# Designs tried in a protein design chat: VH-VL binders against Leucyl/phenylalanyl-tRNA--protein transferase (aat). Part 29

Target 1, 210 residues: Leucyl/phenylalanyl-tRNA--protein transferase (aat), of Deinococcus radiodurans (q9rtp4)
Amino acid sequence: MLAHMPAARTFLQHPDPLTREIAEGYAGGSFLMDNGDGLRWYGVPGRALVPLTEDAGLHVARRMRRELKHFRPSVDLAFDEVIAGCRGHLPGSPERDGEWISDELVEIYQHLHTTGLAHSFEVWQGDELAGGVLGLALGGAFIAESKFHRLTNGSKAALIHLAEHLDRQGFALLDAQIQNPHLATLGVYEVTDKEYRRLLRRALALDVEL
Below, E stands for the ipSAE of ESMFold2; O stands for the ipSAE of OpenDDE; V2 stands for 0.75 times the mean of E and O plus 0.25 times the DockQ between their complexes.

## First folded at step 12 (VH-VL; framework fv_gevokizumab)

Design M4 (from M1 with heavy chain E102Y; at its last look DockQ between E and O 0.61; V2 from the best seeds 0.00; counts 0 for: pae E 3.8 > 2)
Fold by ESMFold2, look of step 12:
Structure M4 (fold): chain C 210 residues (1-210), chain A 125 residues (1-125), chain B 107 residues (1-107)
Amino acid sequence: as target 1 above (210 residues)
Amino acid sequence: QVQLQESGPGLVKPSQTLSLTCSFSGFSLSTEGVGVGWIRQPSGKGLEWLAHIYWDDDKSYNPSLKSRLTISKDTSKNQVSLKITSVTAADTAVYFCARDLYYSDFRGWYEFDYWGQGTLVTVSS
Amino acid sequence: DIQMTQSTSSLSASVGDRVTITCRASQGISNYLSWYQQKPGKAVKLLIYAASTLQSGVPSRFSGSGSGTDYTLTISSLQQEDFATYFCQQYYSYPWTFGQGTKLEIK
């Protein structure tokens, strides 16, 4: 009988060296950025995590819950547009100072999409791409790299819909890397780097699909 | 051009409520990622952040002062207001409002990029 | 809370001098650090954000550097208009906090 390999192991043992290298870095608790001085691996002492459900602490205001019904989610339908949106290159996106997704990193994300590690999560109003999240799915962990909006509330809606989707799919971890005041209003919380690595290891053992 | 301007009473007696208004132009609080904050500076002292309000009406307060602070906005008038209850001489300061941007990204850069010129409020009997 | 410390409260210098101002955070802040200039009677001016990125319209003699807990603002050749008070601020985590300021005075 063929043994089913857990989803994270698929990438940690992937024949493509780049996919394997990136998966190993993220599995170790690091993330990539290019702050204008080249592509580097980063870590933070307090890692920001998004609760997947309201019972776990996700805060969805009543007004936002009403807005959510007007945003329809999808997976991997508009990957290149989601990257462009995350770079501020779509109509309606705010001007971005300090763009960290360089041309080199775009090529990396596109490559990782072809090998199945990188994904886009989209939200739509009608046929309009309203916002989205770019990220990596590694076992039961989703590492949310960037988000954007084209329409009002599009990025917030994308994050909330993503959390609910991940919960339905049996994911354990939605990683936002760096805390900020607005993420905190959604119930995003910090754990120590040590605790993050423990949670991540458990999530990586899950056999789930985005 | 982005401009912010504070207005306030100048002089307030102890135990009263201090009301401040920030009027701004050149941007809208309806834009995702946009916020306006209040910062104060007592004479010869450092800056102290007081509160923020964001485009989606979510609010943040300095925990040490939270019980006395109320921030609100009127997006149609391009105004943000701050109330401080039960003022004492310790609340004498120059009060600034400032715009911040977080870019709606997980790795966004928050900054106070435009400030008002400040308004002096003196609390004295 | 993350405490921001500017160890020098005042600093005397002459026009043409190279000046450095230091700011230390009580924990790593991953370059989420801004520098501001304050002059009496003027609006506070953002100089540097993201530790090293120069704000639009700020003269190139200003620069920022540092990482982790230690950050520096440098003025490469001091001008008459640069005599002011300079503040650092972290925006890495809640609540946002400021250094107490460094006043740059005419020697």
Scores: ipSAE 0.165, ipTM 0.570, lowest interface PAE 3.8, mean pLDDT 86
Fold by OpenDDE, look of step 12:
Structure M4 (fold): chain C 210 residues (1-210), chain A 125 residues (1-125), chain B 107 residues (1-107)
Amino acid sequence: as target 1 above (210 residues)
Amino acid sequence: QVQLQESGPGLVKPSQTLSLTCSFSGFSLSTEGVGVGWIRQPSGKGLEWLAHIYWDDDKSYNPSLKSRLTISKDTSKNQVSLKITSVTAADTAVYFCARDLYYSDFRGWYEFDYWGQGTLVTVSS
Amino acid sequence: DIQMTQSTSSLSASVGDRVTITCRASQGISNYLSWYQQKPGKAVKLLIYAASTLQSGVPSRFSGSGSGTDYTLTISSLQQEDFATYFCQQYYSYPWTFGQGTKLEIK
């Protein structure tokens, strides 16, 4: 069964105040994290975007293409485990220090999962959770908050499978927030905040299902 | 416990090829997110990044030296190698290898969280 | 290439002093900045990453701040073991580049 992904206005006008507040912030181009001084909204002058297809610039190396087939994708089957993985708390996942996903933010994500705004995208090898992506689906925009691996190439596989899945489902935007060299190898590119907001507005208008 | 140790020839003649090896323990270069980089420091000077290699064999080179650099890994031996061809006196420096750990997060990673002690290489005729 | 500039190459201070070291990037680096400590004969030590996150095991007297192009390393109360050379580094884009270093010396 596919998860229903209502238009962004559903969350922007959601009866739950927390859902409305978070949706409004992300719709405005901001994102949440805790850098040690509490949960705050952040923006960046340049925004990192993940191409949804190879034609759009997504780079999948031949070796990774071969590995990719060994990962089975799913949506919202292991949400709590994905959060735990993203925090380095899932058994077998790498330990992490100085994480921006605070306990408070975990509670927020879990709450948003119940209202349908927050989602997990998983990849499996057999019955073992190999990696995943935590994110928000707002209209045709997916904000990739965090990702993790437990098996080698698990997070990369999760991101690539997610991009392809989003494309198939009619999404227009996959947001990774901040560019880095690792993401650049996958074809992640940076746009100005102004351009991001333009793209975001268009994506928010889409009514798609994850 | 994470440890890195550089090894090199100590002395190299001009125009020859410098071969360096980084041996490490406490982590594996088969693990997603793991990278090993080479950095050098001439006496009394700042640090210069040379090259980097990741678990998936992605490689990056300093453009100013790219034509002379070759980085490789042997995961089974927990080693990363760097070759520098056509060396000159300008290549005299302490050479470090260091680990970085990308935690698969979109918003951050550890950059060079562990370093070797460095190995001095002198280029002289 | 992104150039990293530390405004001060050498700084003299006393134990107990508050010390500030600055680093400027030639362009925005979105907090992809690390601070390192180097002492003669010892391995380089990571102090701060992501501009303001304290590396595990590093004393709390060290802190990092800044955004965009301007970043600061602060030692709230200088200890004897803190006399060393400090480097900033951007890892926003290749090639990764370092500041020229700031040597903190005893007054």
Scores: ipSAE 0.277, ipTM 0.741, lowest interface PAE 1.9, mean pLDDT 91
ESMFold2 (binder alone), look of step 12: mean pLDDT 90; pTM 0.917

Design M5 (from M1 with heavy chain W109Y Y110W; at its last look DockQ between E and O 0.39; V2 from the best seeds 0.00; counts 0 for: pae E 4.7 > 2)
Fold by ESMFold2, look of step 12:
Structure M5 (fold): chain C 210 residues (1-210), chain A 125 residues (1-125), chain B 107 residues (1-107)
Amino acid sequence: as target 1 above (210 residues)
Amino acid sequence: QVQLQESGPGLVKPSQTLSLTCSFSGFSLSTEGVGVGWIRQPSGKGLEWLAHIYWDDDKSYNPSLKSRLTISKDTSKNQVSLKITSVTAADTAVYFCARDLEYSDFRGYWEFDYWGQGTLVTVSS
Amino acid sequence: DIQMTQSTSSLSASVGDRVTITCRASQGISNYLSWYQQKPGKAVKLLIYAASTLQSGVPSRFSGSGSGTDYTLTISSLQQEDFATYFCQQYYSYPWTFGQGTKLEIK
């Protein structure tokens, strides 16, 4: 109930109707996509979760741990650049990379950023934005929507730095939504939709900030 | 233009190590998100995935075969290698390598978009 | 593991025919399914990804449909070069797995 989810009440009871609607959808375990037929709510029978620490199962190879030192993390410093990166085609990227992020969805993310639900997590090398993660922070859950890189290993570094940041901040859940073979090498694992909703409900009760 | 080509010994004796090489062009394994996998097909049978290697040298193996498999890459030569130890007649198959891509979004698609022509390996004494 | 079943192993058809090939997953895969074409001695060719999206350079006579556990590849008017083996693959969850194939033969 509301008494057990004080941080989530900021968005679930937000005066802005759009922020409330989006927060309700994600709190229920759904996510938004636009696969060419307009914005729709989706769910999956197996939800992919990122362990927040190496003790919990996050795998960071020794070479990657050394590379990680060259990436400086930040929060919400380059939100529009992170969205553009997640939408853009980069050299060597798959032809359809980022296509589900329609113009309408970009406007929604930008709006949710102004109300505090949507965030960007960045990694830098010097003054250059090396990569980032776009996502929603709802209570103790971070729902990762997309990631990108401009420099080699930038998106992987952003995801690993994000997991470590979330752990330090007391988050319980980093949601990568759909598993793939490369995420599996990082220790990302699936739970059933039923288990996800239970974990999400507990995470929403936490009073933490990104 | 993306192309992959397998090469292997053609014939290998039981108990020996099978070594395969995938040579490719039109892409690089130094590019984030790029992987190369190995798939085999015994005569008249279905496809079986064997292993992957990714740009960051992370690897995955078919669990039923993991103890016998080693995958490696040489990024400067645009090559990926697979070794299978202690081969038996059951390892006789056409061996393919194929490119896969991790999409940058967490809801993206993953597939083998380009394959080699395959190379036949026969295990016999 | 998610098992992929193509209930028809071999199918006979004539040039000009409309052909459907089916694929069933042992659990829902949310359209994370690809269709491939295999000809003897040739590289395997990706036809359809995301259950229904046509790969670049593939003729428009190929189409994919389905949802949940049940998926279909359709060839609207067979051409001589379409006689091949077709197989599906799920990429929803690890390990990814393939159907056993449906061989499309000339009558």
Scores: ipSAE 0.152, ipTM 0.625, lowest interface PAE 4.7, mean pLDDT 85
Fold by OpenDDE, look of step 12:
Structure M5 (fold): chain C 210 residues (1-210), chain A 125 residues (1-125), chain B 107 residues (1-107)
Amino acid sequence: as target 1 above (210 residues)
Amino acid sequence: QVQLQESGPGLVKPSQTLSLTCSFSGFSLSTEGVGVGWIRQPSGKGLEWLAHIYWDDDKSYNPSLKSRLTISKDTSKNQVSLKITSVTAADTAVYFCARDLEYSDFRGYWEFDYWGQGTLVTVSS
Amino acid sequence: DIQMTQSTSSLSASVGDRVTITCRASQGISNYLSWYQQKPGKAVKLLIYAASTLQSGVPSRFSGSGSGTDYTLTISSLQQEDFATYFCQQYYSYPWTFGQGTKLEIK
C-alpha cells in the first residue's frame, strides 16, 4: 500500500522549517544542486519536461518497449540505494567524475524523505535493483532530481515507468529541469520559464497520491 | 584505462565509399549512458561532428551529411563503424572517434571525454 | 543549427600570463558547453564540461565560466605546455557544433 501524497500546501505550510523552505523554493520554480561552490538554488530560462504519455509526446522505441516488461517498478522501497546509485556509489553502478549531489544535499533528501516530500522510484529485475529515479512530489508535480542505472536500460526504464505511473496517479507535470540530446530522444521538450511556472502552479493545486 | 583508435584506408578515390572503424577498450557500448561519436577536421580548419551512436543503438547524424552517413556498432568487438558514400575532395580530413558519457542525470553530461588520435583520410584520384 | 563563435582565432601570450578565451553561442545552450585542448600529434583533451566543471586530471589553473550564450575559458597562469589550440563545443542540441578554435601561441 502506497502512502498518501498530500497536496502541495501541506509542504508549503509544513511545521518543519527545512521542508517548508525546500518546498517553497521548488514551488517557485527553482532547484537545488552543488555545482562546486556549495549548495545553491538554480533556475533556467528553459525548462525540460517529460511527457507523461505517448499521446503527449513520450517516445518509447519499440526495442525499449520490449525491454520495459522485464523491469518491475516500485516506490520508496530503496531510497538510500537510489541516492547512492545517483551518486555512483552503489555497487555495480557506474562511477561518476564529480557529483552535484553533495553530502549536504544527501542529508536534505533523506530528511525530506522522512517528511514525505522526497521519493525514490525503482525498477527491478528479479530481486536486483536495476535503476531508479530520485525526486520530489509537490501536489501533481514530480521533480525528477536524478536517475541511475545498474543494469543496462535501468534508468531509461525507470523514467518511462515513472511517467506512466504518474499519469495513472493523476500527476500533471514531470520536470527534468535542463534539456539535453539524450532526453530529447524520449520526447522531452522545453518550455519557457514563464510557461513552466504556469504549469507548475496548476500542478501544485492537485491532490494526488504517488 | 579508456582508449580509442581509429582505422581507415588512408586513401580513397572520389565517388567511392569511405569505411572507418573505431576500436575501443576500457569501456563497453552495452553500458547505458555510453555513446561514441565521429568528428572530423580538415587541415587547418575546425572540428565537425558527423554522427553519434548510443548503447541502445539510437543514432544521430549531422543533417548536412545525413544522406551519405551510416553509423553502426558491434558491441561484442568494441567497435563502431562509419561509412561515408560518394566521397569528394571535401571529405579529406583527419577523422576522430570519441566517447561521451552521462555525468549527472537531468543536470549535466560530459561529452567526448576521451578521443582517439585520429586517422587521416585523403580523397584523391 | 547552433553556431559557436570564437572571435579570436589566434592569441599570443607568455608563460605566467592570465589568458582568457571566449566562446559565443547563437542561442542559449544552458551550460551544455565543453572546452577542449588540441595539440599536434596528440589526442584531443577534454578540459571543462558543463561550462565550469573541471575534468579530472586537468590542472586547476584552467577554469570555465559563463551562462546563456557567452562562455569563457581562463588559464590563470599560463604554462609552457598550455600552448595549443582550444575549442568550445555545445552539446545542447543536435547537430553538435564546435567553435573555430583559438590558437594560443608563445609570444
Scores: ipSAE 0.273, ipTM 0.746, lowest interface PAE 2.1, mean pLDDT 91
ESMFold2 (binder alone), look of step 12: mean pLDDT 89; pTM 0.910

Design M6 (from M1 with heavy chain H52Y; at its last look DockQ between E and O 0.75; V2 from the best seeds 0.00; counts 0 for: pae E 3.5 > 2)
Fold by OpenDDE, look of step 12:
Structure M6 (fold): chain C 210 residues (1-210), chain A 125 residues (1-125), chain B 107 residues (1-107)
Amino acid sequence: as target 1 above (210 residues)
Amino acid sequence: QVQLQESGPGLVKPSQTLSLTCSFSGFSLSTEGVGVGWIRQPSGKGLEWLAYIYWDDDKSYNPSLKSRLTISKDTSKNQVSLKITSVTAADTAVYFCARDLEYSDFRGWYEFDYWGQGTLVTVSS
Amino acid sequence: DIQMTQSTSSLSASVGDRVTITCRASQGISNYLSWYQQKPGKAVKLLIYAASTLQSGVPSRFSGSGSGTDYTLTISSLQQEDFATYFCQQYYSYPWTFGQGTKLEIK
């Protein structure tokens, strides 16, 4: 009788060394970025979390509710475009300055996409990619790495739809890493690193799929 | 070219409401990722962040002043307004508005890249 | 709230000098730090963001460094137009906060 391994263990014990290394780092509460000194692992004393539901604290304005219906969500249909958008390189998306997604990190994300750890979450208006979120799915935790828009409210719509999707799929944690005033308006809240790690451990134990 | 310009009453009496306006050009507050914030500076002191308003009309306030602050925008006029109620001498300062661009959402940079020249407001009887 | 401290409120220097201005955060801010220049009657100018990235149009004599809680703005060779007040700002944690400023004066 074959035992089914939880989703997080699948990556933590993945035959691909890079996948294991990255999964281990994120499972430990760290995240990768190039903040001017090359690609490095980072930890922070406080972690920003996105509530998955309105009951949990997610704030969706009435106007945004009306707008959300005009966006169609999808998973992993435009991964490269989402990365490009997050870097400001997608045609029609705003240019970005001081990006922390280096070429090296792009290669890593693309690799992790092939192994099933990295994902894109997209929103469309008709056939046009309107925005999206790049992230990692590890057990019941989704680490939102970056997001972009090409159409107005595309990134916000993507994040809200993602939260709802994750909730439906049984995820427990949506990690946005660092708090800012705009995220706060959506109900994003900050926890201590200690609390984050506790929540992360619990989430990692869940056997769910995006 | 991005430009911002503050306007205000110059003088306000204690307990009254201070109304400020930021007029800007070279960008639109209908563009996702764009925000306009207010910052003030008392004479000889550091800068204090007051409030933000974003393209989607979401608003953020300094928690220490939230109860007295109201920020709003008129996108069609390229204007952002700030009201401060129940002013005291402690509210005497140069008030700036500045643009904030969201380059990246979760780990990105949120610097104020363009500022107005500021407008002095004195609270006095 | 995170407190930003610039230990030096005023500094005197001469044209051509190498000048360093320091900023300390009450906790780690992971390079989410900007430097601004303020002159009387002028708009505040962004110099550095992300602790070490030079804003477009800013002279290369300006540079930023640091990590964790401690950050530095450096002017490699001070010019006459550089006499001003310089502020640091953290945008790691809400609410965003500023240092009290360092006034760079002519010796």
Scores: ipSAE 0.428, ipTM 0.785, lowest interface PAE 1.5, mean pLDDT 92
Fold by ESMFold2, look of step 12:
Structure M6 (fold): chain C 210 residues (1-210), chain A 125 residues (1-125), chain B 107 residues (1-107)
Amino acid sequence: as target 1 above (210 residues)
Amino acid sequence: QVQLQESGPGLVKPSQTLSLTCSFSGFSLSTEGVGVGWIRQPSGKGLEWLAYIYWDDDKSYNPSLKSRLTISKDTSKNQVSLKITSVTAADTAVYFCARDLEYSDFRGWYEFDYWGQGTLVTVSS
Amino acid sequence: DIQMTQSTSSLSASVGDRVTITCRASQGISNYLSWYQQKPGKAVKLLIYAASTLQSGVPSRFSGSGSGTDYTLTISSLQQEDFATYFCQQYYSYPWTFGQGTKLEIK
């Protein structure tokens, strides 16, 4: 792959039909999951967004800021391991109940990685993969599909490092899809579907790289 | 094996601060993804969540009550505490604590899998 | 906020009956729904999450179904220990909210 984060047009007009179809679905504000009834496209009335900086609302406690220094971030170094971690299949990963990443979806993510749409963001302690985020980079939007930890604070560190990395790279949007109480404590907030689509369109126009 | 139990004053006067403690065993609040929440039930009414606290000391409060609530933990004692300031008769309820078992995922399932038996608090002057 | 409505506050039934309890959300919640069982003086128990998945140790006579805004809890053959109050909860959108409860009584 010559560019691992091309402008949204390259995916919306991609010669590979699957990559183009997936890019179009996400560009329209939908996301994929298998909620027990097979792979489907979903939308939510309140879309969860991660602030990219503390000034924008990302909450990073003083102790966590100190601990972040011990997590080394990387991009696309361990894509298959990040997927396995997100499925709860790595040593030290917590057991997942209600896993939505089916074998079919794994194959789709692997394909999208070869065409440059899907990416992994890793955090390491020494040689240990401590946690990570699986997602799609579409213009200036990063759609974070799943995250995991193997080591204490690994998933939180991965999300915070990712937000800061995206800010440095000029991204406009970090999409977490579905809110939950723990994400809310980190400053994750909801916007309406209408506002999400407006923000997404602006982000898609950016030409930035992960 | 997992157990939670609430303790509280039973009776509190209006305008005072209500203090509640959840003591638990069979799990640690040091484990990533684990939290403890408070839920209350006024007599003959439905359940209302109040606050959550997680292993990393991050906290979430019900927006309608946020200005009156403070949640904290003492991991070494396996305890979580809730304070509600300026109580009124509307705060009379059975108060429960419950374990929030949350896998940190952007599409993760959310559940209260273990609850305490509840403690009644009456606000009366 | 998403309001959860259990239109029936009380149901009467006999041991062996099939019982259905309903819950309606004020908007679609994509199966992000749990069912709880509550008995006076006892800990609340999680029965079902993700609308239809049984919690570990819950008898198979309990089942959940539904989609969109409309969800149901079914007890296929009521047992003596099943007389309790049942609550639904959505966790689709913050803040999380509960139904007001349905009390299942003998007779």
Scores: ipSAE 0.182, ipTM 0.574, lowest interface PAE 3.5, mean pLDDT 85
ESMFold2 (binder alone), look of step 12: mean pLDDT 88; pTM 0.888

Design M7 (from R4 with light chain D28G Y96W; at its last look DockQ between E and O 0.51; V2 from the best seeds 0.00; counts 0 for: pae E 6.6 > 2)
Fold by OpenDDE, look of step 12:
Structure M7 (fold): chain C 210 residues (1-210), chain A 125 residues (1-125), chain B 107 residues (1-107)
Amino acid sequence: as target 1 above (210 residues)
Amino acid sequence: QVQLQESGPGLVKPSQTLSLTCSFSGFSLSTSGVGVGWIRQPSGKGLEWLAHIYWDDDKSYNPSLKSRLTISKDTSKNQVSLKITSVTAADTAVYFCARDLEYSDFRGWYEFDYWGQGTLVTVSS
Amino acid sequence: DIQMTQSTSSLSASVGDRVTITCRASQGISNYLSWYQQKPGKAVKLLIYAASTLQSGVPSRFSGSGSGTDYTLTISSLQQEDFATYFCQQYYSYPWTFGQGTKLEIK
């Protein structure tokens, strides 16, 4: 009987070379983006983390808590639309200049989606896609690459629902890479790169699935 | 083309409430990732951030002035309003509104990429 | 609050000069820093965001660099229209704060 391999090992030892390369980079604490001169690997001295629960520090305002019930979450039902939204190419999504998600990176995400490393997390109001998060699931770590909204509070709802979903699924880490004031309002906090890598190693050892 | 324009009373008496309006075009506060902020500049001094409002009605205030500030939006009119209560001579400044556009939720943000020309408000008896 | 310090309040230079303006934060701001240009009677103009990214439409003679607490705006070859006041701003955490400004004057 072949023992079930942990999810992170599955990708780190994946037969697809691109999947292995990307998994290895993210497992090492780096992330990909295009700052205008091509796709490159990046690191930061401080890493922004999203608490998975309110007890862990996730801040859900009373108003937002009431609004959350109007959003229906899903996983991998609108992957291409989520990418488009994150790029500002989905009707109703905000227009963005100087997008760090290049065409090349889109192809990579789409490829990684086929191998099971890249995922979309969506929130809906009725049949309308209200917002979503693009990310990678590696072991017990979810690396949130980008998010978007078309409807009011869609982005916040997506992130909050994602955190709750990850917690239910046994994930240990939700990585938002770079801290900003908007994320801070949700309780996103920053750790040192050293601490992040420690947390990441621990998360990667978990055998969980999105 | 993105444009912002501030309007205000020009002159306000001490202890009164200052009301400012930012009218804008070329973008909408119904669009995800869009925000509008107020910044002021006393004569010969630096810039001071006052308040910010986002498309989702999330509001942020400078803690030093929070008790006196109220920011609101009217998306249908493409307007953002700021009220400052109990004004004093220290509130005399040029007041600017500016747009903040989301670059990426997890990779960074555009800062104030477009500004109004500013409107002078003088607090005097 | 994070304090932003521009140590030079005024700087005199000539057309064609290489000019450097510095900005220091009281704590690390992870390159959440913007540079602005202000001229009398005109709207403030964004030059650089994310510490080193050039805003669309801004001449390539402008560049930004730095990390942690120390950041620099550089004008490689000063032009006549570049005489103005320059401000840095952190948007790492609320309240957002600006430097005192550096006035670039003609020598």
Scores: ipSAE 0.167, ipTM 0.737, lowest interface PAE 2.0, mean pLDDT 91
Fold by ESMFold2, look of step 12:
Structure M7 (fold): chain C 210 residues (1-210), chain A 125 residues (1-125), chain B 107 residues (1-107)
Amino acid sequence: as target 1 above (210 residues)
Amino acid sequence: QVQLQESGPGLVKPSQTLSLTCSFSGFSLSTSGVGVGWIRQPSGKGLEWLAHIYWDDDKSYNPSLKSRLTISKDTSKNQVSLKITSVTAADTAVYFCARDLEYSDFRGWYEFDYWGQGTLVTVSS
Amino acid sequence: DIQMTQSTSSLSASVGDRVTITCRASQGISNYLSWYQQKPGKAVKLLIYAASTLQSGVPSRFSGSGSGTDYTLTISSLQQEDFATYFCQQYYSYPWTFGQGTKLEIK
């Protein structure tokens, strides 16, 4: 009989009120964004999910599979750099306008990193940070907040390596939030908000760590 | 700083091939996540998307025109080209090229942030 | 194909007016919608993307709203430079399609 508390309860019952509040919002199926009008909670009617394996529908082209071998994955080695990359502030990152990661949200992510809820997943070529994913790990769910690349294929490699890492660790859910045609090429699929919340509840019950 | 400029023949006879060039500055198609698309507008009518090409040579075409369209790029010259075969009077339009940036996260997406001023092409016998 | 409809082809207004321009999609497009401004002899300008997100450098008097199939562009206090044609565009699925345009004219 295990006395260990599931990973999600660590944050849903965390002594830090901000960590608890954010964990509760994400456990309910919402996510944070500052779309130029202040920090707000959002949801979408069709939630985008990344299959964790090729058997489950993850599409990794043969050429991309060969290129993946040149990217070395890591967890939490370069959190501040990954945030900066996701904001378009690193050399080589794609241009962007209208960034939803405000200064206030950066402070929240940095705080959540100190309490263990927010993480960075990195991919490297040699000693160069090639790309990464910023996200939250809550039980067996990883909620991918943002991604970036500095080098060709870095963000795609980061997402595919993340899916494979999550599968190895026993996660059930990789949440990409909003579908688009680029994500669809990787086999990312949509579920209804009701189905998402059901899948999320299952994932939150898992006792796994990133 | 980002600028795009279309060039083309001005006048093309029916059944011929229309060739258009988009020359741009302030960005490069060697940059990951960057693309260029073509849009046209017949006089007094709405806009019609024709095709895209991205930095990795990924291409998409409007299905209603796909058999007649060819898009290509020359990254070293900062140029994107569009060919339209077997033109008719229905192909008379102002032709625009525009930049597209791939989003970097899961929360946002947009298509055409910078446009050229357009070039008129008339198909007339 | 997703049809984008701007039922109003022209709209007359005065400087200082609050103006709304509407756009309807033939199916839900999950806020994958942009608004563009077109002036004769000028490059087309992106104003709004993701239905409500203001492009960098666009004045705050412009705003976008809506969801599902129904979207609006609002200009809170019309300026002289705002007389132009406005197009919506969906980028939910290929082919990308545009509304027919709404020309905003001096009353």
Scores: ipSAE 0.025, ipTM 0.511, lowest interface PAE 6.6, mean pLDDT 85
ESMFold2 (binder alone), look of step 12: mean pLDDT 89; pTM 0.904

